# Ledger of designs, part 1: VH-VL binders against Ubiquitin carboxyl-terminal hydrolase 19 (USP19)

All scores and structures are predictions.

Target 1, 103 residues: Ubiquitin carboxyl-terminal hydrolase 19 (USP19), of Homo sapiens (Human) (o94966r282to384)
Amino acid sequence: LAFVKNDSYEKGPDSVVVHVYVKEICRDTSRVLFREQDFTLIFQTRDGNFLRLHPGCGPHTTFRWQVKLRNLIEPEQCTFCFTASRIDICLRKRQSQRWGGLE
Positions, changes and structure headers below are counted from each chain's first letter, unless a header gives other numbers; antibody chains are not in Kabat numbers.
F, E and O are the ipSAE of ESMFold2-Fast, ESMFold2 and OpenDDE, as the mean of both directions, binder to target and target to binder. V2 is 0.75 times the mean of E and O plus 0.25 times the DockQ between their complexes.
[cut] stands for letters that were removed.
The coordinates of atoms that the task and the answers printed are left out; those that the model quotes come from them. Centres of patches stay.

## First folded at step 7 (VH-VL; from v1 with heavy chain I52D)

Design w2
Fold by ESMFold2, fold request of step 14:
Structure w2 (fold): chain C 103 residues (1-103), chain A 122 residues (1-122), chain B 110 residues (1-110)
Amino acid sequence: as target 1 above (103 residues)
Amino acid sequence: QVQLVQSGAEVKKPGSSVKVSCKASGYTFESYAISWVRQAPGQGLEWMGGIDPIFGTANYAQKFQGRVTITADKSTSTAYMELSSLRSEDTAVYYCARTYEFGDSEYYFDYWGQGTTVTVSS
Amino acid sequence: QSVLTQPPSASGTPGQRVTISCSGSSSNIGSNYVNWYQQLPGTAPKLLIYSNNQRPSGVPDRFSGSKSGTSASLAISGLQSEDEADYYCAAWDDSLSGYVFGGGIKLTVL
C-alpha cells in the first residue's frame, strides 16, 4: 500500500541488499515476510514526515509494502535488521546469478 | 512440508451452524491468506471467502455474506470457517486452501486441505 | 450456474493432445490472471497452472496454459490414463469482488 523510498545493490554473488528509508520504525510490531519470489515489509512508524504523505494514517496504522523479485530467493536464509533511519533487508539468492535489478 | 489439516466430518440439522478448522504447518502462517472452497456432491468448486492473517480481515463471496464467518488464530496457525442457518443444499465437502496474493491480479490456491464433509439432513 | 464457462466433458486416447477451453468476461479473465486446478477422483483439488501459463514444481511440462482476451485454454499433450480428472479454470472477478471457478470439465481417457 505505502510509498517507501528505497534502493538496492547486489552484495557478492549470492545476495541482494535492500535499504528501505523509514525513520522511527516501531521495532516490536515491524517485520519482513519472505516468500520464494517476493517479500512483504509490515511496519508502523511515528515519523511525522512519512505520515503526512499518507493522509488518514497515524502511528498505530500498519503499513504493507510488497515487492515481486526478479529471481528466486531462499526465504529461510533471508534476514532483516533495523538501523536508526532505515530497514536493511538481505535476500539470499537461490541461484548465484547477477540479477541486474531488484524487480 | 506445507500441510493444511482440517477437522472431521460433521452431520448437522437444518437451522444449525457448523465450524470447520484448518491447521496450517510447514510455512510462515502470516505470509499467505487462507480461503474456503466448497463442493456439493457431484458439483463444481465454489469459493466462499478468505482471510488475510496479517490484518485479520476477511472477504466473503456475496452469496454467503451474512451467513459465513472466517477467522484466524495466529498463535495456533489455525483458520476457521463458520456457516450458520444451515440448509440441505449446504451439504458439501468444505476445503481450506493456502492463498497466494500479490498485487491486485494474482490470486490462487497452491495447497489444499483434505476436505471436511458436512451433511445437513433432517 | 458458473461465472466461467467450460464444456462439461472431453475425451481422448493415450498419447493424444487435448485442449480444454474456458470462457469468461472483462471483469475476470480479461483483467486478471487465470489459474487451473486438477481434481483426481476422490481427492482434493491441486494447482495445475497459475498466472495464465506458469507450472508449479512437480507439474509435467505436457500441461500448458494460455489466455487470449476473455478466454483461456489448458492443453494436455501426450495424454496419460492418470490425467482422467476434473479440470477447473478460475480467476478473480473485479465486479463480484470474489474468486470464480468454471463449472469444471470431466476429462475421460479412453
Scores: ipSAE 0.509, ipTM 0.872, lowest interface PAE 2.2, mean pLDDT 91
Fold by OpenDDE, fold request of step 14:
Structure w2 (fold): chain C 103 residues (1-103), chain A 122 residues (1-122), chain B 110 residues (1-110)
Amino acid sequence: as target 1 above (103 residues)
Amino acid sequence: QVQLVQSGAEVKKPGSSVKVSCKASGYTFESYAISWVRQAPGQGLEWMGGIDPIFGTANYAQKFQGRVTITADKSTSTAYMELSSLRSEDTAVYYCARTYEFGDSEYYFDYWGQGTTVTVSS
Amino acid sequence: QSVLTQPPSASGTPGQRVTISCSGSSSNIGSNYVNWYQQLPGTAPKLLIYSNNQRPSGVPDRFSGSKSGTSASLAISGLQSEDEADYYCAAWDDSLSGYVFGGGIKLTVL
């Protein structure tokens, strides 16, 4: 995937929160993988609006979205959680610095 | 601490097959691809192929297509490289390497296994 | 027969600055990031430079990489005896759909 609807903000000096707006995500098969320079969202969704934009794909299609980060993170300290309408990703900065943006 | 531990040395006859294992630890296995690189005695490095543990998709160097099979077992965090129809020129040290891959332009090996010596002789 | 071209050998004295070249084409170095690996005698290769000019943790700043057009260069300043090793450049090749290495260069510290 080239793009997924998202926004982000810096939560204090040490964290960046990313909201990924995809509804009806399958929590059992979806996850976020963290590396020092990026994160990868692996997900399946039954969101009709999302799937409509991806012809040939269905609720059992595994999507991958990679984001190259502006600065380094601590992969082991990053977290994610699912809501009904989005995925919330909390990135732990390796260094306390203002990013000015996600990418 | 990231580590890649490979299986032991192999001695094989021409025409046989060899399967080398690479057990990864110290990181989330599916977060990185695994590549295989070999080095014949006194020669340079040669990329054989790589695998994405997430989807299980492997790509191979054209030279080895049809003769090499790369697989990954997420449950054991282990990658495998099987080379068939062995020839004397396949005698080499075979390395697995953790592969950073992003998009179409970033591709590199940041951690390497200790290497597995494969000797092919009659 | 390596896709990327490196001189087979280089040498320098301690404290000297040496430069290792790597020549490719538009399908590899021209369009993709260049990486450098160091291989000490009898050991597995080690990542030295990634993404043209980035140093992994633990690599001293006397090692530097650069890329221009279809060529790349590794510079080693303040050469030390421990730098005696083989050095390989590498990059993804779009035309081959595969990763390619240079032939490697043996660096001797005199």
Scores: ipSAE 0.897, ipTM 0.958, lowest interface PAE 0.5, mean pLDDT 96
Fold by OpenDDE, look of step 7:
Structure w2 (fold): chain C 103 residues (1-103), chain A 122 residues (1-122), chain B 110 residues (1-110)
Amino acid sequence: as target 1 above (103 residues)
Amino acid sequence: QVQLVQSGAEVKKPGSSVKVSCKASGYTFESYAISWVRQAPGQGLEWMGGIDPIFGTANYAQKFQGRVTITADKSTSTAYMELSSLRSEDTAVYYCARTYEFGDSEYYFDYWGQGTTVTVSS
Amino acid sequence: QSVLTQPPSASGTPGQRVTISCSGSSSNIGSNYVNWYQQLPGTAPKLLIYSNNQRPSGVPDRFSGSKSGTSASLAISGLQSEDEADYYCAAWDDSLSGYVFGGGIKLTVL
């Protein structure tokens, strides 16, 4: 998966919040994996509009979106949560520095 | 603390198969691929293949394709490498390694198992 | 024999700066990041340098990596006796769709 609609902002000196806009995500099979240099969103969705953009894929297709981060994070201190229309990812910076962007 | 613990030494006859295990701990297992690298006595390192625990997809070096099978069990955080039709030239130390992969451009092994000696002799 | 080419051996005295070369092609070093591994006698390899010039935690800054064109180089400054080991360069190869190592170089500290 090359791209997923998203935005991000820096929350204080130590965190970056990423909003990934995907509807009807299957919470049981979806998750975010964190590493020092990147994170990986793995998800399934029943969003017909999303699936229509991905021919040959269905509600049981597992999508993977990897993002190489501008700076390092603390994987164990990162979190994510699902809403009805998006995934909120909170990245804990390893160093308190301004990123100026996600990637 | 990231650790990869491999199964013990193996002595095999030519034509038989060997299956080596690699138990990972200290990190989220599916966050990294696992690769297998072997080293014949007095020789260099040779990549055999790797597996993505998320999708269970494995890729192999052409030299071993059709003879090696790499699998992963997420429930036990264990990767396996099975090599069949063993020959004397397969005598080597076999290493599993945690693999960072971001596309094809970035690919490296940041943690290694202790190695498993496999001896193939008549 | 190996896809990536390294000299078979190198040597230096304590305190010296030594450089280990690694030559490849456009399908590997020319296109992908180079990594370096250190293997002490009787031990498993250890990641020394990743992504051309990045050091993992615990690796002293006297180890440095560089890449230019289809060649890469590992530099060891302030050579120490514990640096005596085999060193391997490695990279993904697009044409082989696989990971390739150099033949390895034995570094002796005199």
Scores: ipSAE 0.882, ipTM 0.955, lowest interface PAE 0.5, mean pLDDT 96
Fold by ESMFold2, fold request of step 14:
Structure w2 (fold): chain C 103 residues (1-103), chain A 122 residues (1-122), chain B 110 residues (1-110)
Amino acid sequence: as target 1 above (103 residues)
Amino acid sequence: QVQLVQSGAEVKKPGSSVKVSCKASGYTFESYAISWVRQAPGQGLEWMGGIDPIFGTANYAQKFQGRVTITADKSTSTAYMELSSLRSEDTAVYYCARTYEFGDSEYYFDYWGQGTTVTVSS
Amino acid sequence: QSVLTQPPSASGTPGQRVTISCSGSSSNIGSNYVNWYQQLPGTAPKLLIYSNNQRPSGVPDRFSGSKSGTSASLAISGLQSEDEADYYCAAWDDSLSGYVFGGGIKLTVL
């Protein structure tokens, strides 16, 4: 359903860090699911600015954002955390190599 | 190691129902859908339907609408397929398969259960 | 009557290249990715090729897939005796709102 503002960078040969800029994420109902070459952010948000961009949606709406990755990751070694203003996602590369981009 | 382990063989009478289980392990259960595919003796593969464990929504092949129910239990990492009003034509091997979905166009089965033989006879 | 059409059989000798065809329509192969499954006698199917031309881990690179229009092909180079199996093409069909398989093709290695 959703496109979100994001950026990413490579943290050495082993990791990629993704920042997703969504405020007021409901931590109890939101999570990131990792697969070998993608991830899915499942979230709800109370952020009025975000919801204004999605007419018909509200704080109870479940949003999904999926990203197909340029290369393989180790799903069980990937992490995420929520802050007040964004989600930080750390992807652990399966093979130590430069990707040159997220997707 | 991804595994899908199915319940054992069943012998059923016409008009009854069967419920086959599929226990998933070795991955995050919520990350993939589960589909059910059957194969009658000497015949090809036939998709019956599948379920998205995140939203609990199932979809079914038109041929099986009204006779098949597919469910998932996240707490036990188990999917179920129940086929009712059994006929002799339902004699087949029933497979569960882990389903990769991405976007609107990618849909395939990357790991399969061992199969469950269901025999329907009088 | 399978939605996707495959020849019933094919054969080849060890070391040769064999091409297996699959024909569909605009509502399936024409609009969606094609996948291939291998089924050895007495066993469950196994994913062989996904998303037209991608190989899962553990599938040798002598297997390759391609798609053109509403048709798809699986090529097996360097044919080996262990390649003797049934091969199924498959795709999502938009008009049926469901996943469809070809009828399967028995590959014999001579």
Scores: ipSAE 0.444, ipTM 0.838, lowest interface PAE 2.4, mean pLDDT 91
Fold by OpenDDE, fold request of step 14:
Structure w2 (fold): chain C 103 residues (1-103), chain A 122 residues (1-122), chain B 110 residues (1-110)
Amino acid sequence: as target 1 above (103 residues)
Amino acid sequence: QVQLVQSGAEVKKPGSSVKVSCKASGYTFESYAISWVRQAPGQGLEWMGGIDPIFGTANYAQKFQGRVTITADKSTSTAYMELSSLRSEDTAVYYCARTYEFGDSEYYFDYWGQGTTVTVSS
Amino acid sequence: QSVLTQPPSASGTPGQRVTISCSGSSSNIGSNYVNWYQQLPGTAPKLLIYSNNQRPSGVPDRFSGSKSGTSASLAISGLQSEDEADYYCAAWDDSLSGYVFGGGIKLTVL
């Protein structure tokens, strides 16, 4: 379990975009798992600043960040991608409705 | 569609061990935990333990601690339950179940295997 | 012997409303969500209610769950012959660090 800096916004009526700010993430071992009512970020990072906040952890430590969503998503239509300084997660809403927030 | 397909019926002698498999399909295997629940003839449901396939960590009911081992193979999307030192009281139908787990708040089984009958007799 | 307590049996006539009770303690029902499972004769259990009162897709709205304090209840309205089954309540138990079931109740449709 880890606390990760993030923000989110609704992109149109059917999507929510989540930005997760984790640097030097290991793309080979990191991934986002989608379920109908939540998503889970599994990741490893070499970011010294992040690791300093987690004593006993190292670059090979697997972290998990779980987010319970306000409404349901379509797991198979959700995507994520790594950028230089963050992970962009695109959640596809099961129903076109305003969420008012991620959690 | 989500499916959990378990291995076939087992007949075992007291003192031996049994290993039941549960192959999952229709979803991303590591996204859900797998739990094992058994049911003795004419009796209720009894939780044995579960495993998180992401970390490979398993937890067990106190009753079975030291006698049951639950494992998961992500490469084959298969979970296993091995019960040792079998006794007649272990005669039961053993179910694997896809387990929704979110923190310490939610825990439930939304899909079940067809069950595996294990008979322990001398 | 089960951690959660359920009456062993219940019955009703078609169209009737029946309620099934489940009694626990502060370490399970009192602090965690209650789930309900339906087990038809000779079949594997099926999730009927999760998180106290949520219905999985495919479960008719005539099934409803509620929770208060250390007790939970499953209500079945418009009872049908196909509802004849065993019903189990369940919850995580903090003190046991494990999942616990009720003893199960056999519901007969007369």
Scores: ipSAE 0.893, ipTM 0.957, lowest interface PAE 0.5, mean pLDDT 96

Design w2
Fold by ESMFold2, fold request of step 14:
Structure w2 (fold): chain C 103 residues (1-103), chain A 122 residues (1-122), chain B 110 residues (1-110)
Amino acid sequence: as target 1 above (103 residues)
Amino acid sequence: QVQLVQSGAEVKKPGSSVKVSCKASGYTFESYAISWVRQAPGQGLEWMGGIDPIFGTANYAQKFQGRVTITADKSTSTAYMELSSLRSEDTAVYYCARTYEFGDSEYYFDYWGQGTTVTVSS
Amino acid sequence: QSVLTQPPSASGTPGQRVTISCSGSSSNIGSNYVNWYQQLPGTAPKLLIYSNNQRPSGVPDRFSGSKSGTSASLAISGLQSEDEADYYCAAWDDSLSGYVFGGGIKLTVL
């Protein structure tokens, strides 16, 4: 699995927001898959700085980053979007409660 | 409502091939792998292999390497298993199963198809 | 011979507690989670226990799993006639790079 810089914070009792810092994401081929207690980021990137950290990889390499979550989510209500410098993932908590951490 | 629906029973001659389909519904197809497990009459379960629909990469039990091909079609949410050079010993019920994978150690089948009987008879 | 070893059969009377064993090795049960599948006659297998001791929704709580070292156990308390089935343990095996099942155990309710 790829190493990616990330942070997260709780947005009230109902959501967790995760930021994943990868530039030049290929939006056509990149996505987030949600399950009841995990998510998987599938991505491709043209960022030369990122690719230099992964010898043998290039812009058509598919990377996977997978996180087991502290609590359950509602997969159908989770979202993601790409910006110029990061991927924003919004997790919808199944139970309205503070997690105290992502994992 | 997760469901795996397999193609119908087949009767085959030795030396031929069979291709069994597994139509998935009720979940995001790319979120889970699909495995194939067979069961000869009166015998136990035998894992044949599985496929990661994201990468299209299949993994096969060593016993079947070279004879089995597992594929998936994301656009139809369907997995396929093709077994070639059939022998009478390949007579079995063939199941597809939705496979949960996480990390290096979690791997299990949480939903199963109804099974497809393949009979190999001369 | 299956990679995981189970006794071929077991029996009990209604209301009893029955324990079904599964023996493996460091490359499978010793390194990876154990799962259990129930197969009623003429039907597809069904996930009964996953990740050593977790129960899927709809599985009665009289079924419980445990793992110690390279061995695993399935316990059925309050045995009922509908528990008559074949039971398989299973795990990923690192040395074979594949999923392995026990030979199955036929549980008869007398």
Scores: ipSAE 0.496, ipTM 0.866, lowest interface PAE 2.4, mean pLDDT 91

